VH-VL binders against q9umr5. Designs and how they scored, part 354

Target 1, 268 residues: q9umr5
Amino acid sequence: SYKPVIVVHGLFDSSYSFRHLLEYINETHPGTVVTVLDLFDGRESLRPLWEQVQGFREAVVPIMAKAPQGVHLICYSQGGLVCRALLSVMDDHNVDSFISLSSPQMGQYGDTDYLKWLFPTSMRSNLYRICYSPWGQEFSICNYWHDPHHDDLYLNASSFLALINGERDHPNATVWRKNFLRVGHLVLIGGPDDGVITPWQSSFFGFYDANETVLEMEEQLVYLRDSFGLKTLLARGAIVRCPMAGISHTAWHSNRTLYETCIEPWLS
Key: E = the ipSAE of ESMFold2; O = the ipSAE of OpenDDE; V2 = 0.75 times the mean of E and O plus 0.25 times the DockQ between their complexes.

## First folded at step 14 (VH-VL)

Design ql19 (framework fv_nofazinlimab; at its last look DockQ between E and O 0.83; V2 from the best seeds 0.86)
Fold by ESMFold2, look of step 14:
Structure ql19 (fold): chain C 268 residues (1-268), chain A 123 residues (1-123), chain B 112 residues (1-112)
Amino acid sequence: as target 1 above (268 residues)
Amino acid sequence: QVQLVQSGAEVKKPGSSVKVSCKASGYTFSTYYISWVRQAPGQGLEYLGIIIPEYGTANYNEKFKGRVTITADKSTSTAYMELSSLRSEDTAVYYCARGSKWFDSTPYYMDVWGQGTMVTVSS
Amino acid sequence: DVVMTQSPLSLPVTLGQPASISCRSSQSLVRSTGNTYLYWFQQRPGQSPRRLIYKVSNRDSGVPDRFSGSGSGTDFTLKISRVEAEDVGVYYCMQGTYWPPTFGQGTKLEIK
């Protein structure tokens, strides 16, 4: 039988958004228990990411307990950051495949319509003033806002991303790295036509330098210092990259070609 | 010295299939996008689809849904486009073109083009 | 799909005179990063397309400086300051901002 699959949604999202993904799994892996976690839906997805991590942790514990041979995670957009934090904070998770579906793993530095809705007078160049404040860190978007032109503020103010990346000192860094490294495979999915994740290479742990030149994962300090285990994981052959052109942000979980190529092989 | 060299012209019957090859040289084939574009006689350009040879991840213009397959063979530095269920309106010159590296944001760069392959579909 | 509309479709020009080709998109081609993926291609008679201009205004290597690209948002222009005999052919704009890439109809440049 197939390992259970747990799905974690993204910003302004709900469990209904994954109906096509569920259909694909049912067709290719009949009998798989798939749970789309119905937590922090819609506007609740703006809650601080640590609150979301706590809530999702409580939901996944009983599922993992019933599946001692392991589970898979499929985590979309903002949900991929929730899942990476879960892998770090759970001492004995049993995740085999962590499938990161167009997630801003190294952060976000791009204007979007929902940022205009939340902060109508702001642009990406000045959002650091809001996001790198205690008030701003109460919003999930600001928890992974990563302004390459204000690295000192990012490193000091980030309550989430700088911590799970091991970019800011904290007493749990060694334990979180150990926990994350228990994952069987990290499957990175994204592409240049996403239109929301900025830079889209954040889905592959790439990000801007100070000149807004995108550096790949292997050029990032967090990789070179192995801050949370990326270098170790790559050396094990456990990182899988699956880039695909021509897919917009909302279509990653509803494109059959993407599913068959990038997701299906990892749902053992 | 970067080159894309395509297979020769073909004449096909309606309902059959054609597979056009595109052999790359002078660069690292596997890491660059390859796009396919066609041009019917006396008409404009029409985009068919794209592939990253390293990952085999292809995507297609919905207009050609179910009829186009794009593949790549890294060992021979060759991309392929196969079009099935041929009709007379598929008569065109088929081009391959190189894009950027997959990690860059310009997959449709198309800085180098193949010489083109004429496919004629006639009864 | 993003519709790309060229004007004119046929452009007769006296040798040595300027030429201008317009290209309009059905929506803005500017990404959130500020980049605009608008390209110009030249197809001489009997040849494959050749890229002239990338990202609105950047001339490719080996393209004469009499060619220039300009524009923003939805409106773009290719200019030839002095048309020469070898400039005869069809010119296409293409957008690469949104999947799938789409081409204008082409502008056939002719010498009178």
Scores: ipSAE 0.788, ipTM 0.893, lowest interface PAE 1.1, mean pLDDT 92
Fold by OpenDDE, look of step 14:
Formats: sequence, C-alpha cells, structure tokens
Structure ql19 (fold): chain C 268 residues (1-268), chain A 123 residues (1-123), chain B 112 residues (1-112)
Amino acid sequence: as target 1 above (268 residues)
Amino acid sequence: QVQLVQSGAEVKKPGSSVKVSCKASGYTFSTYYISWVRQAPGQGLEYLGIIIPEYGTANYNEKFKGRVTITADKSTSTAYMELSSLRSEDTAVYYCARGSKWFDSTPYYMDVWGQGTMVTVSS
Amino acid sequence: DVVMTQSPLSLPVTLGQPASISCRSSQSLVRSTGNTYLYWFQQRPGQSPRRLIYKVSNRDSGVPDRFSGSGSGTDFTLKISRVEAEDVGVYYCMQGTYWPPTFGQGTKLEIK
C-alpha cells in the first residue's frame, strides 16, 4: 500500500485548489489516502506562521500515528515554510518525502499581487519598515520577508524565517536541526516562470545578496554553516531538485507534466 | 565554439514516430536549457518544448497534446525530441536551440540554434 | 497563448535605405521583476534562425550595429539603419515572458 499523503496549502488557498492533484494521485497511486488539511484557508492564511504551524501540527499528529510506515508531505508555496517549520519542531515525525512545491524557502523579496493586496501603498524596497515591526510580524507574509538590503533588521526582527533557518541564535536550533534531518527526502520544486516567488530560486534555497545577485544554495550561509541541516541532507543525497520552466505559480499543483516528473516519483 | 548539431532528414509514414537528436558541444551541456522549435515549409516558427538536461525535467506546448517527448543524455551531450502519431501537418524543419543556465531566469534565451532537421510525413 | 503580431509581413527595401519592423504583443511582456523577454531573430534563406536582439534592445555578439531594438510593454521595433544585401531574409519577434514562447508571423525583407 502507498504511504498517506498530507497536503498543506499556500496563501489564500483552499482544498479546492488541489482537486487536480488529488485526481492525479488517485489515478497513478490508487488507494492512497490523501488528506488536504483544511486549516487557515483564505484570509486566515495571513495569520502568523507559528500559529499555523501549531494548528497543522495538531492535524498531522493523528495522521502520522496511524501511519507507522511513514507519510509524504506535499506543501505548496507558503505551506512549504509551514511544513519545514513543522518538521523542525516535531521530534517524532515520520515524513518520508517532504515535497516543497514552489515555496519561498529562503524567503520573499518581490512585489506580488498578494503583497499589493496587503500593502497597497508599499513597494518591496520599503516593506521592511512594516514587516520588521512587531505589528508586521503578525502577518504570515512578513514572517518570511527577507530584505537583502536590511539584513540586520531581518536577522533581529524576523520571528519565523530567521529562526527556522538558524540564522539567529536560539535555544532550539540544535534540536530543530536534528528533527528536520529525520526527513527521508527533501524535494525542491520550482521554476523561472513562477511569477510570484521572488526570486524564484528561493524555492531551491537560492537568494539575493546585497547587490540583488541571486546566489545558489551552496553559497548561502545557512548551507555553509549547516544551520538547519541543508549541507548534511545534500551530502547524504536526500535533496532532490526538480526545476521546470513554463509553470506559473498557481499551476504547480495542477500541471500533469509537473506531477509526473517531480511529484509522483516520491509518492511510493 | 558553442555548437548544436542535429540528426539527418527523416521521411515517415502517418501514424509513425520520429526521434530527432541534437548534440551539443563547446559548453557544459547539462546546465543549459534546450528548446525545440519547428517550422513548416514556408511558414513561421512554432515552439514545441524545453528540457533541463541536468534534471531531465521537460515541459511541452499543450498544443501537441502529449505527442511530444523531450529527453536528454548527459553522457553524450545529446537532447532528443520525439514526435508520435505523425500527421502530414507535422512536416517541418525541427530545430533545437540553447537556452540559459537553468538557474538563470531566461530559459528561452535561444542564442544558439541547430542546423535543423527536415521531417517529411507522407503516405 | 500570447499573440505576437508583426507588421509589415512583406518589406521591400532599397539597398542603403533604412527598414523598420513592428512587433505587438497581445499583453504586456513585462514581468513583475521588471524584465521584458522580447527577442528578434533573423532567418536567411536556407538557414537556421539567428538571434539578433535579446531583451528588447541588446545586440548579440557579431550583430552589426546597424541593427537596433526598442520598445516597451506591448510595442516593439526592430530597425535597420542601412539595409545591406546580406540582410535579406525573414525576421521574427518572439516573446519569452509567458509560456509557451510565441513568435510573430515573420517579416520578409527583400531588396527592391
């Protein structure tokens, strides 16, 4: 039998967004128990990510308990960060494949429709003034806002991304790293035509330097320091990169070619 | 010098399949996109699909409804385009073209082209 | 799909005279990052397409400076300041902003 699949949605999503993914899984892996977690839907996805992590944790614990052989996680967009944090705080998770589906794993620094909706009068260059305030950190988008021009503010004010990345010292860093390393495979999916994740390489733990040059995962401090286990995962062959051109952000979970190429192989 | 060399002309029957090769040289094959484009006689250019050889991840123009398969062999620095269920309308010159590095934001860069492969579909 | 419309489709030109080709897209080719992925290709008779211009206005190496690209949003232009005999062929614009990439109909440049 196939391991259960747990799906975590992204910003402003609902379970309906994953109807095609469910169809694909059912067709290719019949009998798979797929659970799309219906938590923090729509505007509720703007709630602080740590609150979301707690809510999703409560939902996945009973699922994992009933699946001693392990489970797969498919986590889309913002959900990918939620899942990474979830795996960091859970010392007893049994996740075989963690599929990060076009997630801003190294953060976001770009003007998007989502950002415009929340902050209609703010450009990305000025968003640090809002996001790195206590008020701003009450919104999920700000929890992974990563301004390369204000690194000090990011490191000191980011209440989520900087912590799960181990970029800011905290008492749980070692334990979180240990927990995250329990994952069997980390599957990173994304591509240049996404249009939302900025830079799109963030889905592969790439990100801007101070000159807005995109650097690869291996050039990032979090990798070099192995602050949350990326270097270790790579060394043991546990990181899978699956980039694809021609996929828009809202199509990652509904494109058949993408599913067959990047998702299906890891649902065994 | 960066170069893409394609396989020779093909003559096929309707309903059959054709596989065109594109051998790359002069650069690191695996890290750059390869696109496929075709041109019917006397007509314009039509985009078929793209691949990242390093990862084998390909995407296709939906117009072809799954008839196109793009693959790559890193060991031989060769990309392949297979078109199945051939029709007379598939008669065209097929081109491979190099894109940017996969980690860049210009997959459809197409700065270097192959010499083209004529595929004729006739009864 | 994004529709690319070129004009004119036929362009007879006297040697030494300037030429201009227009390319219009059905929607803006500007990405959220601010980049515009508009390309110009030249295809001489019996040859493969050759890229002349990338990202609206950048000339490829080896392309004579008599070729220039310009435009923004949905309207783009390829200009040849002084047409030479070797410029005979079909010119295509292509957008790479949206999937799938799409080409204009082509403009056939001929010498009068």
Scores: ipSAE 0.940, ipTM 0.962, lowest interface PAE 0.4, mean pLDDT 96
ESMFold2 (binder alone), look of step 14: mean pLDDT 92; pTM 0.941

Design ql2 (framework fv_nofazinlimab; at its last look DockQ between E and O 0.88; V2 from the best seeds 0.87)
Fold by OpenDDE, look of step 14:
Structure ql2 (fold): chain C 268 residues (1-268), chain A 123 residues (1-123), chain B 112 residues (1-112)
Amino acid sequence: as target 1 above (268 residues)
Amino acid sequence: QVQLVQSGAEVKKPGSSVKVSCKASGYTFSTYYINWVRQAPGQGLEYLGIIIPEYGTANYNEKFKGRVTITADKSTSTAYMELSSLRSEDTAVYYCARGSKWFDSTPYYMDVWGQGTMVTVSS
Amino acid sequence: DVVMTQSPLSLPVTLGQPASISCRSSQSLVRYTGNTYLYWFQQRPGQSPRRLIYKVSNRDSGVPDRFSGSGSGTDFTLKISRVEAEDVGVYYCMQGTYWPPTFGQGTKLEIK
C-alpha cells in the first residue's frame, strides 16, 4: 500500500485548488489516502505562520499516528515554509518525502500581486519598514520577507524565517535541526517562469546577495553553517532538485508533466 | 567553441515515430537548457519544448498533445527529441538550441543553434 | 499563447539603405522581475536561425553594430542602418517572457 499523502496549501488557497493533484495521485497511485488540510484558507492564510504551524501540527499528528510506515508531505508555496517549520518543531514526525512545491524557502523579496494587495502603496524596497515591525510580523507574508538590503533588520525582526533558518541564535536551534533531519527526502520544486516567488531560486534555497545577485544554495550561510541541516541532507543524498521551465505559480499543483516528473516518483 | 550537432535527415511514414539527436560540445552540457524548435518548409518557427539535462526535467508545448518526448544523456552530452504519431504536417526542419544555465532566468536564450534535421513524413 | 506580429512581412531594400522591422506582442513582455525577454533572430537562406539581439537591445558577439534593437512593453523594433548583401534572409522576433515561447511570422528581407 502507498503511504498517506498530506497536502498543505499556499497563500489564499483552498482545498479545491488541489483537485487536479488529487486526481493525478488517484490515477497513478490508487488507494492512496490523500488529505488536503482545510486550515487557514483564504484570508486566514495571512495569519502568523507560527500560528499556522500549530494548527497544522494538530491536524497532522493523528494522521501520522495512524501511518507507522510514514507519510509524504506536499506543501505548496507558503505551505512549504509551514511544513519546514512543522518538521523542525516535531521531534516524532515520520515524514518520508517532504515535497516543497514552489515555496519561498529562502524568503521573498518581490513586488507580487499578493504584496500589492496587502500593501498597495508600498514597493518592495520600502516594505522593510512595515514587515520588520511588530505589527508587520502579524502577517504571514512578512514572516518570510527577506530584504537583502536590510539584513540587520531581517535577522533581528523576522519572527519566523530567520529562526527556522537558524540565522538568528535561539535555544531550539539544535533540536529543530535534529528534528528536520528526520526527513527522508527533501524534494525542491520550482522554476524560472513561476511569476510569484521572487527570486524563483528561493524555491531551491537560492537568494539575493546585497547586490541582488542570486546565489545558489551552496553559497548561502545557512548551508555553509548547516544551521538547520541543508548541508547534512545534501551530503547524504536526501535533497532532490526538480526545476522545470514553463510552469506558472498557480500551475505547479495542476500540471500533469510536472506531477509525473517531480512529484509522482516520491509518492511510493 | 560551443556547438550543437544534430543527427541526419529522416524519412518516415505516417503514424511512425522519429527521434532526433543533438550532441553538444564546448560547454558543460548538463547545466544548460536545451530547446527544440521546428520549421515547416517555407514557414515560420514553432516551439516544441525544453529540457534541463542535469535533472532530466522536460516541458512541452501543449499544442503537440503529448506526442513529443524530450530526453537527455549527460554521459554523451546528447539531447533527444522524439515525435510520435507522425503526420504529413510534421514535415519540417527540427532544431535544437541552447538556453541559459538552469539556475538563470533565461531558459529560452537560444544563443546557439544546431544545424537542423530535416524530417519528411510521407506515405 | 502570446501572439507576436511582425511588420512588414516582406521588406525589399536597396543596398546601403536603412531597414526597420516592427514586432508587436499581444501583451506586455515585461516580466514580474522587470526584465523583457524579446529576441531577434536572423535566418539566411539554407541556414539555421542565428540570434542577433537578446533582451530587446543587446547585440550578440559578432553581430555588426549596424543592427540595433529597441522597444518596450509590447512594441519592438529591429533596425539595420545600412543594409548589406549578406543581410538577405528572414528575421524573426521571439518572446521568452511567457510559456511557450512564440515567434513572429518572419520578415523576409530582400535586395531590390
Scores: ipSAE 0.939, ipTM 0.962, lowest interface PAE 0.4, mean pLDDT 96
Fold by ESMFold2, look of step 14:
Structure ql2 (fold): chain C 268 residues (1-268), chain A 123 residues (1-123), chain B 112 residues (1-112)
Amino acid sequence: as target 1 above (268 residues)
Amino acid sequence: QVQLVQSGAEVKKPGSSVKVSCKASGYTFSTYYINWVRQAPGQGLEYLGIIIPEYGTANYNEKFKGRVTITADKSTSTAYMELSSLRSEDTAVYYCARGSKWFDSTPYYMDVWGQGTMVTVSS
Amino acid sequence: DVVMTQSPLSLPVTLGQPASISCRSSQSLVRYTGNTYLYWFQQRPGQSPRRLIYKVSNRDSGVPDRFSGSGSGTDFTLKISRVEAEDVGVYYCMQGTYWPPTFGQGTKLEIK
């Protein structure tokens, strides 16, 4: 039988968005237990990411307990950051494949309709004034806002991304790294036609330098210092990159070619 | 010198398949996109699909209804396009064209083109 | 699919005179990042296409200064300030902003 699959949705999203993904899994892996977590739907996805992590943790514990052979995570968009935090905070997770589906893993620095709706008077160049405040950090989008021109503010103010990246010192850093490294595979999915994740290379742990030049994962300080385990995972062959052109942000979980190429092989 | 050299002309019967090769030289083949485009005689350009050779991740124009398959062999720096269930309307010159590095956001850059491969489908 | 419409489709021109080719898209080609992925290609008789212009207005290396691209949003133009005999061929615009990339119908430039 196949390992259970747990699906974690993204910003302004709900469990219904994954109906096509469920169909694909049922067709190729009949009998697989797939749970699309029905938590923090729609506007509730704006709640602080640590609140979301706690809620999703409570939901995944019984699923993992019933599957001692392991589970798979498919985590879309903002949901990929929730899942990465889960892997760090759960001392006894049994995740084999963590499938990160177009997630802003190194953060977001882009004007999107999502941000314009939430902060209509701000542009990306000045959004740090809101996001790097205690009030701003109460919104999930600001929890992974990453302004490459204000790194000092990011490092001091980020209540989420800087912590799970090990960019700010904290007493749990060593334990979180150990927990994260228990994952079997990290499958990174994204592409240049996404249209929302900015830079789209954030889905592969790439990000802007101070000149807005995109540096690859292997050029990032968090990789070079191995602060949460990326270098270790890459060295043991546990990181799988599956970039694909031609897929927009809302289509990653409803494209059969993407599923067959990048997701299906990891759902043993 | 960056160069894409394609296989020679082919004549095929309807219902058969054709596999066109595109051999790259002068650059790091695996990390750049390869696009495929065709041109029927006397007509314009039509996009077929794309691949990242390093990862083998291909995507296709839906118009070809699962008839096109794009692959790459990193050891020979060669991309392939296979078109199956050939029809007379598939008579065209088939081109490969290089995009950017996969990490650089311009997959359809098409800065270097192969010389083209004429495929004729006739009974 | 984004439809690209070129005008004119046939362009006879006297040597040494200017030429202008229009390209219109069925929707804006500006990405959320501000980039516009509009390209111009030249196909000389019997040859494969050659890129002339990328991202609306950037001339490729080795392309003569008499070629220029302009435009924004949905309307784009390729201009040749002084047509030379070697400019004979078909010119295509292409958008790469939306999957799949799509080409205009082509503009055949001829010397009259």
Scores: ipSAE 0.821, ipTM 0.912, lowest interface PAE 1.0, mean pLDDT 93
ESMFold2 (binder alone), look of step 14: mean pLDDT 92; pTM 0.942
ESMFold2, look of step 16: ipSAE 0.804; ipTM 0.908
ESMFold2 (binder alone), look of step 16: mean pLDDT 92; pTM 0.941
OpenDDE, look of step 16: ipSAE 0.934; ipTM 0.959

Design ql20 (framework fv_nofazinlimab; at its last look DockQ between E and O 0.95; V2 from the best seeds 0.90)
Fold by OpenDDE, fold request of step 17:
Structure ql20 (fold): chain C 268 residues (1-268), chain A 123 residues (1-123), chain B 112 residues (1-112)
Amino acid sequence: as target 1 above (268 residues)
Amino acid sequence: QVQLVQSGAEVKKPGSSVKVSCKASGYTFSTYYISWVRQAPGQGLEYLGIIIPEYSTANYNEKFKGRVTITADKSTSTAYMELSSLRSEDTAVYYCARGSKWFDSTPYYMDVWGQGTMVTVSS
Amino acid sequence: DVVMTQSPLSLPVTLGQPASISCRSSQSLVRYTGNTYLYWFQQRPGQSPRRLIYKVSNRDSGVPDRFSGSGSGTDFTLKISRVEAEDVGVYYCMQGTYWPPTFGQGTKLEIK
């Protein structure tokens, strides 16, 4: 039988968004038990990511317990960060494939229509003033805002991304790395036509340097220092990259071609 | 230096399939996009699809989904475009074109084109 | 799909005279990153398309400086300062901002 699949949604999203994905999984892998976690939907997805991690943890623990052979995670957009953190704090998870579906794994920095209603002014220019404050860090978006021009503020104020990345020293860094490395495969999915993830290469742990040049995963300090296990995962062949052009952000979970190419192979 | 060389002209019957090849040279084939574009006689250009050879991730113009398959062989630096269920209106010159590196934001860069492959569909 | 509309479709020009081709998109071609992916291609008779301009106004290597691209948002222009015999062919604009890429109808440049 197929391993259970757990799905975690993104920002301002809900379980309803994954109806096509469920259909595809049912069709291609009949009998698969798919659970789309209906937590922190809509505006509730703005709650602090650590709070979300705790909530999702409570939901996945019983699922994992019933699946001793392991489970697969499909985590979309912001959900990808939630899942990465989840796997970092759980010392007994049994995740075989962690599918990061167009997630800002290395953070977000840029303007997008998707968030323009929340931030009417330029996010690129101004959001650091809000996000790197104590009250700003009470919002999920700020938890992974990564301003390359204010690295000091990011490193000192980011209460989520900087920690799970091991970019700031903390007492749990070693343990979190160990826990995350329990994953069988890390499947990174994203593409240049996303329109929301900025830069889109963040889905592959690429990100801006101080000159806003996008560097690859292998050029990132988190990789070079193996602060949370990326270098180790790559070395053992556990990282899968699946980039695709022509996919908008809201279509990653509903595009059949994308599913067959990037998701389906890892559900067996 | 950078060059795309396509396979020769094809004559096909309706309902059959055609597979056109595009051999790349002068650059690292696997890391650059390859797009396919066609042009019916005396007509404009129409986009078919794209692939990243390194990952074999292809995407297609919805108009041709179900009939077009784009693949790549890294070992031979060759991209392929297969079109099935051929119709007379599929008669066209088919082009491959190079995009940017997959990690860049210009997949449809199309800075280098193949010489084209004429595909004629007739009874 | 984004519709690209070129004008004129036929462009007879006297040698040495300037030429101008317009291309209009059905929606803004400015990506969320601020970049605009508008391209111009030249196709001489019996040849494959050749890219002349990328990202609105950048001329490819080997392209004569008599070719220039301009525009923003939805309106773009290709200009030839002085047309030469070798410029005969069909010119296409293409947007690469949205999937799928789409081309204009083409403008046939001929010598009067």
Scores: ipSAE 0.948, ipTM 0.966, lowest interface PAE 0.4, mean pLDDT 96
Fold by ESMFold2, fold request of step 17:
Structure ql20 (fold): chain C 268 residues (1-268), chain A 123 residues (1-123), chain B 112 residues (1-112)
Amino acid sequence: as target 1 above (268 residues)
Amino acid sequence: QVQLVQSGAEVKKPGSSVKVSCKASGYTFSTYYISWVRQAPGQGLEYLGIIIPEYSTANYNEKFKGRVTITADKSTSTAYMELSSLRSEDTAVYYCARGSKWFDSTPYYMDVWGQGTMVTVSS
Amino acid sequence: DVVMTQSPLSLPVTLGQPASISCRSSQSLVRYTGNTYLYWFQQRPGQSPRRLIYKVSNRDSGVPDRFSGSGSGTDFTLKISRVEAEDVGVYYCMQGTYWPPTFGQGTKLEIK
């Protein structure tokens, strides 16, 4: 039978958003147990990401325990960062496919509608003043804010992204890398018409240099230093890239062509 | 020099299908977008769909969904567009056009075009 | 779909005189990154389209400097400072900001 699938939603999201994805899985893989985790919905998705990681960890443990053959993760937007942290902190996870649906894996540096709503007097060039403060780090958005023009502040102040990327030394870095590398496949999904993730290449571990030129995954220091295992994972043949044009941020889990091309093959 | 060379003109019956080829040269085929666009005689341009050959990730204008299939063969540096259930309204010149590298933000760049393939659908 | 409306649809012009083509979109073409993916293509008689202008105002290499693009938001213009005989053809604007890309209906430029 098919491995169970665990779905982790993004910012300002709920389980209803995934109804089409559930239909696609049921049609192509009948009998698959799919769990859309109903935690940190709506405004609760603004809670610190480590708090969300702890809550999702508690929810996935019994599901993984019932499935010794393994599980798959489908993690959307902010949820992809939660899932990557889960893979690092769980010594005993049994995740085969980690499917990252347009997630800001290298961070976010973009003026978006929710940024304007949450911090109306801010824009991307000055948000570092808020996000790289203790108060700012209490918001999930700031946990993966990545200002390429204030790298020293990012490296010192980030309570989440700099840690799970292995960009700042911490006592768990070696263990987290080992845990992350137990994943079977890392499936990266995203595209240029996303409209929210900035740069959209963050979904593929690309990001801005200091000149706002986007560097690919293989050009990033975290890859070159293999700080959390990306280079090792790529050499193992375990990284799958599935970019697709023409899909907006809210449509990644409701597009059948995307599902059939990028998701379905990995739900063994 | 970057070139896109398309297959020759075709005459088809209604209800049949057509597959137009687009052979690329002068650049790294697999990493650049290929778009397909058509133009009915004396009419404007209409977008059909796009592919990234390296990943075979195609997407289609909803108007043609279910009838159009875009594929690529990296070993021959050739993209294909297949249109099924042909109607007289599908009579057009079909073009392929190159976009940016997939990792850039300009998929619809269309800096280089093929010469076009006339497809005539007639009883 | 974003509707692109060109004006005029037919543009007779005297050789050596300026020409101007308007293109309007049904919604703003400014992407969240600040870029505007508005393109101009020229199609000479019997030929495939050729890109002239990308991202509103950037002229492709090999395009004469008598061609210029301008505009913002929903209103865009292609100008030819001095029309030459080789400029005869149909000109299309296209937006690439929103899926799917859409074209204007075309402007046929003719020498009087």
Scores: ipSAE 0.873, ipTM 0.927, lowest interface PAE 0.7, mean pLDDT 93
ESMFold2, look of step 14: ipSAE 0.828; ipTM 0.913
ESMFold2 (binder alone), look of step 14: mean pLDDT 91; pTM 0.941
OpenDDE, look of step 14: ipSAE 0.942; ipTM 0.962
ESMFold2, fold request of step 17: ipSAE 0.857, 0.850; ipTM 0.922, 0.920
ESMFold2 (binder alone), fold request of step 17: mean pLDDT 91, 91, 91; pTM 0.937, 0.938, 0.940
OpenDDE, fold request of step 17: ipSAE 0.946, 0.947; ipTM 0.966, 0.966
ESMFold2, look of step 21: ipSAE 0.831; ipTM 0.916
ESMFold2 (binder alone), look of step 21: mean pLDDT 91; pTM 0.940
OpenDDE, look of step 21: ipSAE 0.936; ipTM 0.959

